# VHH binders against Salivary glue protein Sgs-5 (Sgs5): the designs that were tried, part 15

Target 1, 145 residues: Salivary glue protein Sgs-5 (Sgs5), of Drosophila melanogaster (Fruit fly) (p07701)
Amino acid sequence: GQAVQETKIEEKPVSEPEIESEIKNSTSVPSKCNIYYRNYQWALQDCVCRCFQNECLMQIESDQRKKEGRSPFVPVTEELCRSFICKKCSVGFPVVAEFPIPAPCGCNRKPGSIATERFYSLCHLLKFSAENSKPFLTYSYCWPF
Below, E stands for the ipSAE of ESMFold2; O stands for the ipSAE of OpenDDE; V2 stands for 0.75 times the mean of E and O plus 0.25 times the DockQ between their complexes.

## First folded at step 10 (VHH; framework vhh_vobarilizumab_d1)

Design p4 (from m1 with F100S Y106W; at its last look DockQ between E and O 0.14; V2 from the best seeds 0.00; counts 0 for: pae O 5.3 > 2, placed apart)
Fold by ESMFold2, look of step 10:
Structure p4 (fold): chain B 145 residues (1-145), chain A 121 residues (1-121)
Amino acid sequence: as target 1 above (145 residues)
Amino acid sequence: EVQLVESGGGLVQPGGSLRLSCAASGSIFSINAMAWYRQAPGKGRELVAGITSGGRTSYADSVKGRFTISRDNAKNTLYLQMNSLRPEDTAVYYCAAETSTPSGEWRFDYWGQGTLVTVSS
């Protein structure tokens, strides 16, 4: 029994129970933006659809990508963006993401809480986020050592 | 298609050093994360170190303080500086990358042929 990593070969759909979540009242993202302001912005992140909570958050990450020498986000309409959602994802480097949860009143801009959820890859996260119109604030790799 | 080519392996004495390289080429739009794995003879492939496009690194406990992962985003090249090598570091070393393609997919299934590191005597 040789060589390839079993998780690399397997395909896991986003809706499978491979996702772990937690609820918290604070985020790890450093920002002067209002993370609870819902003003969704749609863009392509390296040819794949991504939804941002608002323009302020999109701009901060865009500036960071420029500093890192990565391609900028390409702003698009929601309609066009949805045609760039991955059809299927392979298991890859797992990630954890933070999502803003609205205040109980549903009032825009008012502080709510933060959910954290784990995904089998960045592809799974981007697909989930775009399909459900559920922007994440940040993500990080949870390397499986 | 995307190709990953590892190089820089060889035979070294315990306590020696090697620097591995992994060049990524082909239809690559972006590389979001890269990692080094190793596989000793007759054993499974294990993760050694990972690095994000933003430069955040993580290491297996067995190599912390001895190995340093780095990347050159302009050249799509991943490096592993291995110092204070031990016989248990003997393995074939592979790189892996999470890449996007011009068709808009993130792919993780790219592996090279690997580069052999032997630490003996």
Scores: ipSAE 0.510, ipTM 0.766, lowest interface PAE 1.7, mean pLDDT 82
Fold by OpenDDE, look of step 10:
Structure p4 (fold): chain B 145 residues (1-145), chain A 121 residues (1-121)
Amino acid sequence: as target 1 above (145 residues)
Amino acid sequence: EVQLVESGGGLVQPGGSLRLSCAASGSIFSINAMAWYRQAPGKGRELVAGITSGGRTSYADSVKGRFTISRDNAKNTLYLQMNSLRPEDTAVYYCAAETSTPSGEWRFDYWGQGTLVTVSS
């Protein structure tokens, strides 16, 4: 009697690839700029005034916009920029923005902290930032509303 | 002005899948974010999913893990992949866009005509 060796084919469980939803939340401000260097720059973002912490940060984001097929920032004087501050903001997608907070010493370029604030829309953020000369580093759309 | 046209709606069985599309035209470069809304019979319009120009996505809790919003900027098209559909997903689905205006106003007020999704046995 020939013993038919039933080769038990161990079905290796196909490990479902964990779709690591890399929430690439890291709008990591490229490490090339000092986020605490206060040298305010003014530019138009799609004909809306925007204030930047410094030129380096402005340029990086502007270049990113170009890569995305969006209009780059248009550098302007503060006076001219302020004439393009949004007069009215309609209902939009809520956003959370990060603001650089100066070091306790108030020294420029010294590491401070980051504050996070919520706004009703990107328009409200831009308006607030420009009116108060308070640049934000990054923003994200927030959910739930 | 931005024009939005939805398509892909229809009748589907529970557990089925649909893919909605929204074709954007006009001043599409002014679009900062896009979203899908839905309105069920006798209910208010609610947010379903949103996507930024940079591709960041968010979802309502009711659709999280089942729906996927995506955007093809080259085609100027927004998509909503809907899987594991439920009767409670029955609604008119609307595409929306947030844009900046020359008047200095940013708004989320461009809407399509909507496409009906019916989930029924």
Scores: ipSAE 0.019, ipTM 0.357, lowest interface PAE 5.3, mean pLDDT 84
ESMFold2 (binder alone), look of step 10: mean pLDDT 81; pTM 0.812

Design p5 (from p1 with F29Y; at its last look DockQ between E and O 0.31; V2 from the best seeds 0.00; counts 0 for: pae O 2.6 > 2, unsure alone 59.4 < 65)
Fold by OpenDDE, look of step 10:
Structure p5 (fold): chain B 145 residues (1-145), chain A 121 residues (1-121)
Amino acid sequence: as target 1 above (145 residues)
Amino acid sequence: EVQLVESGGGLVQPGGSLRLSCAASGSIYSINAMAWYRQAPGKGRELVAGITSGGRTSYADSVKGRFTISRDNAKNTLYLQMNSLRPEDTAVYYCAAEYSTPSGDWLYDYWGQGTLVTVSS
C-alpha cells in the first residue's frame, strides 16, 4: 500500500491590496484647536463680518491667509462686526461650508458632529454665519457648478 | 469698476495649443476665486476650470489633463493653458472672478466679454 503523500498546497492568502482610499485632503482643521469649543470670536474678513467658533481657529486661518498673501482677520467686537455684515450678495461661486454641531448633551468642548451646507456664494455664507452667530470651520468652492 | 479682459483666443488646428489670459483691472480689493467658462454655439455656458485664492484648482472632465488654470496674483491675471485642442473645444471663453469690496458691503462676481477660440482643420 503506497502512502500517497497528499502535498498540502498551502494556498498563500492573496493579500487583498489595501485600497488606500485616498482620503482627499479635506482641509483638516489643524488638530491643534478644539473645533467644538464654543467661544465665539468676531473679526473682519476683508471688511466683512465673520464669526469664529473660537480664537484658536480664527488665528490659524488668519495666519494661513497671511501666508497666501491675503489680509489677516481684524478682531472686533460683535457689535462692530455686525455693522459690517453684507447687506446684499450678488450671485457668485457656490460654496460648501462645514459647521460644527454640538454634542447631543450640548456640552461645550465635547465632540459633536460636522454639518455640511451649500451656499450660493461666499457672501451668502458669511452673511448667514454672522447673522445667525453660526461659525463655520471651513469652506470650499463647489467645482464644477 | 472692476474689469476683466480676456485675450489669447484665435484659430487653431486640432491638436494645437493656446494660452488664454484674463487681466483684471479697476478697484480690486481682494480676489477670492477665479474661473474660466466657455459657451459653444447653441450651448449653455459651462465651467471649464476654477482656481481659489489658495491655489486649489478644479477642471471639467472634458478638459482634465489638457487644460491648466493658473493665476498670477501680483499681476491680477488669470491664465488658461489649453493643450491638445479639439473641435469640441470651440467656444467663446469667459473669465470670471469673485471680488471682495473695500466697503465690505458686497462680494461681487465679474465677467469678461469673452474671447473666441476656434478649433478647426
Scores: ipSAE 0.120, ipTM 0.544, lowest interface PAE 2.6, mean pLDDT 85
Fold by ESMFold2, look of step 10:
Structure p5 (fold): chain B 145 residues (1-145), chain A 121 residues (1-121)
Amino acid sequence: as target 1 above (145 residues)
Amino acid sequence: EVQLVESGGGLVQPGGSLRLSCAASGSIYSINAMAWYRQAPGKGRELVAGITSGGRTSYADSVKGRFTISRDNAKNTLYLQMNSLRPEDTAVYYCAAEYSTPSGDWLYDYWGQGTLVTVSS
């Protein structure tokens, strides 16, 4: 069903994807890393739990943050990270994220496809990703002009 | 607790300029994005411009080329430079921020009292 950005109210009861996933052949993420290599890395992004697809992708984003003058990721265990998952999220600036879909064989490292999903805010994306151990490759703001 | 305070509004003639500020203070670890909204009389609030901590900006079509959003990450302060103002820019302007706290929450706070911009001859 079609997703719609709504008004700015402090809190929505339940976070679930509003929009159908879009499948595509390529991602906006730079191709230096194998985006289909599943070797999950857990870290804190500004005190909030973040799961990465693999160490190469985490390093790429860490380098980008350094270029932007932002703080580095703090590597942690999965167990510790789960204590830093957001407890509740309000509707905020909507985001769209890209997720890797494994090849039909399920083989690690083999090329698959990309799904896109929209979230009510970055908080909703981070919570969903960490709770379900489903790393996203990238996200961007869908400013609701 | 986070507080957002807008300032810099006023009365100007068409073609004039104003610079708005929004200061964010309180228990903030990092701000990932900020934005300006406005609400004209009898209308709903609309998004005017947004900016990420990395400096990527986006604008409503109605203000592109006339307004410039910027931020000072060290001061947690958001700015809106408004040039070539038009009567349709008359509104109360509000800011919003998305941020993380030292306790590990990723939160969104919005709207202080706002700052009134009136463009009239």
Scores: ipSAE 0.579, ipTM 0.800, lowest interface PAE 1.5, mean pLDDT 83
ESMFold2 (binder alone), look of step 10: mean pLDDT 76; pTM 0.770

## First folded at step 11 (VHH; framework vhh_vobarilizumab_d1)

Design q1 (from p2 with Y107T; at its last read DockQ between E and O 0.37; V2 from the best seeds 0.39)
Fold by OpenDDE, look of step 12:
Structure q1 (fold): chain B 145 residues (1-145), chain A 120 residues (1-120)
Amino acid sequence: as target 1 above (145 residues)
Amino acid sequence: EVQLVESGGGLVQPGGSLRLSCAASGSIFSINAMAWYRQAPGKGRELVAGITSGGRTSYADSVKGRFTISRDNAKNTLYLQMNSLRPEDTAVYYCAAEYSTPSGWLTDYWGQGTLVTVSS
C-alpha cells in the first residue's frame, strides 16, 4: 500500500496590495499657510460677508484678487460682516468648495482632512459659510453641470 | 444693474464657423463669471462654455475642441468662437453673468439670446 503523500499546498495568502489611495491633497491652497490653523477672520468680498480660516489665507487670496484687477477683501468685525450676509441667492453657476476638517483630536493647527461640497452658486456657498462660521479654503465653478 | 446683449448669430452651413459676442454694460467690475448657454428647440437650456474672472475656462463635452470662450475686458465683451459647426449646435445662444451686488446679493444676468442655425 503506497502512502500517497498529500502535499498540502499551503495557499500563501495573497496580501491584497493596500492601494494606498494617495489622497493627493491637491489643495490648490498655497503651502505658505497652515490651512488647519483656526483663527477666523471676517471680511467683505464685494460687499458680501465672507469668513476665512485665518489671516494668512485671507491675505493670499486678497492679493490674488488684486493681481486679477478685482477688489481686495475688506476686513471687518464679525458682527458687521454678518450684516452683509447674502439675503437672497438667484440661480447661479454651481461651485465646489473645499472645507478644512479639524484633526480627530480637535487640536488647532494639527492636520485634519479636506471635505469637498457642492453648492448651487457662489452666493449659496458664501451664505452657508458665513451663517455657520465655516470657512472654505477654495472654490471652483462646476463646469459643465 | 448689468445688461448683456448677444450678437453674431445667424445661418451657417455644417462645418462653418461663427463668432458670437456678448456686450456687457453697467457695473461690470463685480462680475465673477460669465458663460454661454444654449437652448435647442424642444430641449432645456444647457451650459456650453464658461469663463471665470481669473480666466479659467470650461466647456461642455459636446463642444470641446470646437468652441472657444474668451473675454476682452477692455471692451467689456464676451466671445464664443464656434468652429466646425454641426446641425446639433442649432440653438438660441444666451450670454450669462454672475454678478456681486453692493446689496449683498449675488445674481445672474441673462441676455435675450441670439439664434444660431446650422443647416445645409
Scores: ipSAE 0.264, ipTM 0.676, lowest interface PAE 2.0, mean pLDDT 87
Fold by ESMFold2, fold request of step 15:
Structure q1 (fold): chain B 145 residues (1-145), chain A 120 residues (1-120)
Amino acid sequence: as target 1 above (145 residues)
Amino acid sequence: EVQLVESGGGLVQPGGSLRLSCAASGSIFSINAMAWYRQAPGKGRELVAGITSGGRTSYADSVKGRFTISRDNAKNTLYLQMNSLRPEDTAVYYCAAEYSTPSGWLTDYWGQGTLVTVSS
């Protein structure tokens, strides 16, 4: 039995359905890496610029690509990477990506949340991510059936 | 230039099978995803099936269990095995690919198409 006050964190009841964009507190990517650690790494993915949240995440995906017989990422400087960003993208196979959002304090490494955003193609995702220094954790195709 | 060429269509009776092929050629660094679309007379184009370079597949509900998409990465060739064909599968079938070139990432749609006609 505790007195009524705001010393405990409780969510208030909602009388109407929420219609805002989806924010998740967990990612679909299993990883030993700290997904909230911002230590940006720039690399080429098949000659196209890609920004990673940190080296740990880049290495895990690079190793998986090797297992699948695909080329690993080639580390480069941010300046060089930006010359490999697509100038224009056509509509293609849509993708959805997960982005790590920092904790409200902005503290590096501290758990925050996950935003899910949809793009008209992988090209649009790669371009947006690299231009804005906003790495994504994973993506998947949203096949438009 | 990158070229997509569909083949393997034809006339088949209901319950029959066909195997479609789509060859991608040209100045391609990599192909990340490929898909089959179809367009019936007087209707819009619809996605039938998609496949990633890692082999993950997805299908329209209307073809699940009957159609199988596959790809040969070494040949840059996409396949669609169509079994238990129905008259409503009658359409021109097209392939599409998402690929990288020296100018960037592209998704090309609509080769010439290959006609599949299912009727008794």
Scores: ipSAE 0.582, ipTM 0.803, lowest interface PAE 1.4, mean pLDDT 83
ESMFold2, look of step 11: ipSAE 0.577; ipTM 0.795
ESMFold2 (binder alone), look of step 11: mean pLDDT 79; pTM 0.788
OpenDDE, look of step 11: ipSAE 0.226; ipTM 0.635
ESMFold2, look of step 12: ipSAE 0.562; ipTM 0.789
ESMFold2 (binder alone), look of step 12: mean pLDDT 79; pTM 0.785
ESMFold2, fold request of step 15: ipSAE 0.546, 0.535; ipTM 0.782, 0.772
ESMFold2 (binder alone), fold request of step 15: mean pLDDT 79, 79, 79; pTM 0.788, 0.791, 0.793
OpenDDE, fold request of step 15: ipSAE 0.189, 0.181, 0.247; ipTM 0.606, 0.600, 0.653
ESMFold2, last read: ipSAE 0.545, 0.541, 0.469; ipTM 0.778, 0.778, 0.749
ESMFold2 (binder alone), last read: mean pLDDT 79, 79, 79; pTM 0.787, 0.792, 0.789
OpenDDE, last read: ipSAE 0.242, 0.129, 0.236; ipTM 0.650, 0.564, 0.647

Design q2 (from p2 with L106F Y107E; at its last look DockQ between E and O 0.21; V2 from the best seeds 0.00; counts 0 for: pae O 2.8 > 2, unsure alone 63.7 < 65, placed apart)
Fold by ESMFold2, look of step 11:
Structure q2 (fold): chain B 145 residues (1-145), chain A 120 residues (1-120)
Amino acid sequence: as target 1 above (145 residues)
Amino acid sequence: EVQLVESGGGLVQPGGSLRLSCAASGSIFSINAMAWYRQAPGKGRELVAGITSGGRTSYADSVKGRFTISRDNAKNTLYLQMNSLRPEDTAVYYCAAEYSTPSGWFEDYWGQGTLVTVSS
């Protein structure tokens, strides 16, 4: 089933990378990790490929999943992970995600900015992130009230 | 395969209360989010309330303060406590879930719905 969004006046999808994203200088993720440190980690989240910015961020989310009683991430190679990317997603509960953008110099670890992008479902977000090797920092459901 | 079964609907007087349940069954790794929708006669289906696996809730303005969404993670069961019911709450109520299975992928499923009638 497909959710109906009553609050949106303009029916413009945001599930593709060519759509303009919102840029900002900070994230809603409170952590002691360096969110700009690129050391990609690949794992399966409930049998679906997930790419993390670095091991510190993956561990924080792994700890939160344990607290919630959910299955752990299963570390895998990038090659194996890509065989677990969904080819098609149905429209579901919309999400908004935050992505780290490197500083203009491209220096690893240097603070940059945050891009915010919307997706038609968590499936669409995970597919986009894994296909493009573009880890997200966090997401939340943007319930269409 | 996964199934969602709603229950608890019925006829109730204005100002009354009703508790809806939705049981999820099947091979499930986790449920990432669940929600209650409703569809009144002649209207489109609208989101009433949502809850994440971490317990964060959100509500439509029309039900805030009157309805409470909750879930029992051990039983994979979603609840909607509906208080101070009004005739405009009359609708078929559906639960929906975004979940993962051993076969992969996050899918949205809908139950058959349960009718709530608030007498005029």
Scores: ipSAE 0.400, ipTM 0.705, lowest interface PAE 2.3, mean pLDDT 81
Fold by OpenDDE, look of step 11:
Structure q2 (fold): chain B 145 residues (1-145), chain A 120 residues (1-120)
Amino acid sequence: as target 1 above (145 residues)
Amino acid sequence: EVQLVESGGGLVQPGGSLRLSCAASGSIFSINAMAWYRQAPGKGRELVAGITSGGRTSYADSVKGRFTISRDNAKNTLYLQMNSLRPEDTAVYYCAAEYSTPSGWFEDYWGQGTLVTVSS
């Protein structure tokens, strides 16, 4: 009786291609600022109104823009800023934004949470943020859809 | 001014394939993202596929596994390979791109669209 050697074909585990989720550098909120410190600042970004959580965050982003050869923010009053809110936004690229949520106690500067919201475009995000006095910390394109 | 020009649309049978191209021209500084949208008759414009400057891709659930978005940076051209086409894919397909302006603002540009008809 010839022993049929069952050649156990070792199925080499198909290494799942590591989807290198290139975590694009989430614009790490600069560690130097308290993201839960509410002292709302208003500025124009290329003639569009933008609301910031506080001056520190505004300044850091403004300085980064300068380094990149972009226009810095122009600090203005809330009233003046609101006159530069976009009235209409075109359909654009969907974005997801992070918003600081206050601590349960309502105390300023105390750690709260982060809410994530989806918008139809960057224009819609900026409009929403300014109209509602709700500054966002960061945004990214909505991938996947 | 940035111009986007779509091509490659046409009539195709169900189960067929088509490749769309979008040629970008003009003062291109930096592309942040590009995408294909489509608008079927009597429907709103919907996102089909997107690609970031870093090459990350995303697809609508309706086209996932059938469509592939790609970009040739040397040619400034965006592509949409469409396989296993269905009648419900019939639409005008639009190329879109978000560019960073020298001022640091974002601008969206759109092509005129190309018609894709899937019919027996």
Scores: ipSAE 0.075, ipTM 0.515, lowest interface PAE 2.8, mean pLDDT 86
ESMFold2 (binder alone), look of step 11: mean pLDDT 78; pTM 0.791

Design q3 (from p1 with A97K L107T; at its last look DockQ between E and O 0.19; V2 from the best seeds 0.00; counts 0 for: pae O 6.1 > 2, unsure alone 61.3 < 65, placed apart)
Fold by ESMFold2, look of step 11:
Structure q3 (fold): chain B 145 residues (1-145), chain A 121 residues (1-121)
Amino acid sequence: as target 1 above (145 residues)
Amino acid sequence: EVQLVESGGGLVQPGGSLRLSCAASGSIFSINAMAWYRQAPGKGRELVAGITSGGRTSYADSVKGRFTISRDNAKNTLYLQMNSLRPEDTAVYYCAKEYSTPSGDWTYDYWGQGTLVTVSS
């Protein structure tokens, strides 16, 4: 076959070779929150930086972690959070995450779309999300059965 | 460092049951996900079951309804209850865990020596 040339795109953190993304107009997130409301909250998840789309979504997941007997998220500033981003991730159990994409106008709160993206591990997802200020709504393990 | 040890294998007749355990030792802050794999002679390792920190479980189609994965967070122990065993379940069973350490790094430890399950008359 013929060689293909990669097109130039704006620089972004790159997860390892198995990444995949897809655009959709709906999400699997069961929530009373507005998933398109950008009011970023920065917190530590077991000493690792995590960015949430808004406080409503952070609180829902915090409550779920409490039910699981896990520590709640520790709210911090963005500056402090970024010092807790993992420098290197090992390949692990793959995850798929849903990201809210803003409406084309950029109007906060206005419905946009949902992108899905796969990562080699939860660590890769958390690193990508925090480094790019790109919160995810939910993730699940994509077990290779 | 974290070490994983599988146990509970043995010889059973078809239709029998076994319960496998996987103990972890070392400094662990939390465990995000755990899984059981198996490897039959001459075959690659295949994922059998997984469990998340939230308790959500997933199973390979070949074991659904017969195997149950569970975890005991107090003992950092993973279990696999295997019921209605069949000869095709014969394999060495391994565990894997995704965990965080007090330093805030997240990492994986895969595979101990495994535990042999033999299902034959």
Scores: ipSAE 0.286, ipTM 0.628, lowest interface PAE 3.0, mean pLDDT 80
Fold by OpenDDE, look of step 11:
Structure q3 (fold): chain B 145 residues (1-145), chain A 121 residues (1-121)
Amino acid sequence: as target 1 above (145 residues)
Amino acid sequence: EVQLVESGGGLVQPGGSLRLSCAASGSIFSINAMAWYRQAPGKGRELVAGITSGGRTSYADSVKGRFTISRDNAKNTLYLQMNSLRPEDTAVYYCAKEYSTPSGDWTYDYWGQGTLVTVSS
């Protein structure tokens, strides 16, 4: 009687690649605005000061917030806005933000580059942006960190 | 005003399971990152798990593989499934949501009142 050696095929568990679908919420900056046009606008975002690259970008994002059931931006003067810069930020969810960088010539409206920076929270981003008059185009959460 | 209400806490034996819920008021739940924190007696509040608006999750090392954070945007509810509970998991668990407050000096997140989880034999 020939002992049929049952070759136990060790089924290697096919580790299903967790397709981390990076839902790149590519908040595609609407193609309708020139992201390199510097005409700084100031508004309150939920009673927090925010500066924008220009009115077009501000309006588009404000309208998007409305659609999402969020409060729209409240346009204000720079002076008034700065009085609404947060003094303190709590620990929160880290974010990555995109900043428009001017063209090498410094020319307005001419295409430049985009810089990406990480912040400890949305509050920190808003504070940094407002204090330094450096508007960001978009932000995303960078979880996990 | 956004309100967070935690539920599902209680007494459980080591190795047991518990599911926490956090009901969020308002229509902006789907847009905000959410998290669970906990505070053990005599300790500071610590992050347990977080979930982005897009569903990306992160966990503290102490709970990784045992806890699962999830969200139901249709119900405006955040969940924490806790498995293989340990005595060191005993804490008040808090739900947190990103939001800017009208207060001039502090912004970012809302917190619930917390729900007590006790893991004891």
Scores: ipSAE 0.018, ipTM 0.342, lowest interface PAE 6.1, mean pLDDT 83
ESMFold2 (binder alone), look of step 11: mean pLDDT 76; pTM 0.757

Design q4 (from p2 with A97K L106T; at its last look DockQ between E and O 0.09; V2 from the best seeds 0.00; counts 0 for: pae E 7.9 > 2, unsure alone 61.9 < 65, placed apart)
Fold by ESMFold2, look of step 11:
Structure q4 (fold): chain B 145 residues (1-145), chain A 120 residues (1-120)
Amino acid sequence: as target 1 above (145 residues)
Amino acid sequence: EVQLVESGGGLVQPGGSLRLSCAASGSIFSINAMAWYRQAPGKGRELVAGITSGGRTSYADSVKGRFTISRDNAKNTLYLQMNSLRPEDTAVYYCAKEYSTPSGWTYDYWGQGTLVTVSS
């Protein structure tokens, strides 16, 4: 359930809040790709480091950005990408993200589970994901109402 | 430099209406959600309404059915139509927008605020 308190978005002096995750068996992401296939792709999104679960998922988002006329991802090495991770984030619009959790065996491609985690801003999500090599599948703005 | 300029505030009678506008200016590298917040005297800033870049809206329970958030992406302008205003809606209203810089930092930006007073 939601653990984030709405009033903390504006008043809390927190640059990198972490919120309790929720485990579930399914995701809202389209089923075109194997979401449990770990083949990390590192790229810059508007000069901010992004880690994608695999090329299939990165291509889906790239295609959507092309339709919207947005800047393309710039593929880079993991080492270079990490120099483009934000050092400090301001509290902002909360987001919720879905993360793939590997099967207990750790076998690549084998279905596991989905964790849902909330962040105080998109910046906080991007920073967390890149720093921990923990790509998210999807995110959306999480409004308390 | 990113600027958010609120307008449309003022003094209004209970039951009246106001339309707030927020014009965004400066360099914008990506568009994220926008929102209206308000701060009543002696209270913290609270989220009133939010709208995603795709147009999905959310409202605080206290304003649902009375306020309508909208945006015009071509004009980079956010609106809040406030109907059936009550004395408890008296507050400074702030526009907020998430903004990515060329260096990859994402910031939350706030306007200077516009005062809405609902007297009596």
Scores: ipSAE 0.013, ipTM 0.308, lowest interface PAE 7.9, mean pLDDT 75
Fold by OpenDDE, look of step 11:
Structure q4 (fold): chain B 145 residues (1-145), chain A 120 residues (1-120)
Amino acid sequence: as target 1 above (145 residues)
Amino acid sequence: EVQLVESGGGLVQPGGSLRLSCAASGSIFSINAMAWYRQAPGKGRELVAGITSGGRTSYADSVKGRFTISRDNAKNTLYLQMNSLRPEDTAVYYCAKEYSTPSGWTYDYWGQGTLVTVSS
């Protein structure tokens, strides 16, 4: 009787594709600015209204844009800025944005928290931010859903 | 300065194929998500396809199964293979790229676009 050696096919564990969570690590904006200092500034970003947490953050990003060959921000009054809020946004590249949340005490400049929100596009983010006077600190694309 | 330059557009008959290219310069190509958009005459700009740094892809329903987005990191080039083209695909096609700086700032960059015309 020839013993048929049942070759136990070791099912190689299908290594679950590491979902590289391209969770871009919330790179804390190494800014010399206090991200919790609320002194709202208004400017145009490529003719679209944008609200900033404070002048320092606005300036840093504006200077960075300039260095990169992009149009710097144009400071304007809140009233004028709001007239440049997009009425309609096209379906675009989805983004995730970080918003500074005040400290529990409501105290200005004290460390609070960061909220993360998802938007259908950069246009939707800018519109939301401006309409609600809620400045965001940074954003990242999150494609695909 | 980050530059995106689209190419490969042109006139094609319905059912034909085109391959668009987007050459990226001035940034690290491999670490950024990229996308193709299009804008038809009299319409808004719409997303066509996207690809993550890791190569994950997504498509608009209107182009799913016909278009393929890909990237060559060694060439710093994004591609859009377009098959089974339809008249409704007529548009200026734009390349878009995410750009993240070491300081933590994120930006979007766009090319100038390339015209695709699908006509008999």
Scores: ipSAE 0.020, ipTM 0.322, lowest interface PAE 4.7, mean pLDDT 83
ESMFold2 (binder alone), look of step 11: mean pLDDT 77; pTM 0.772

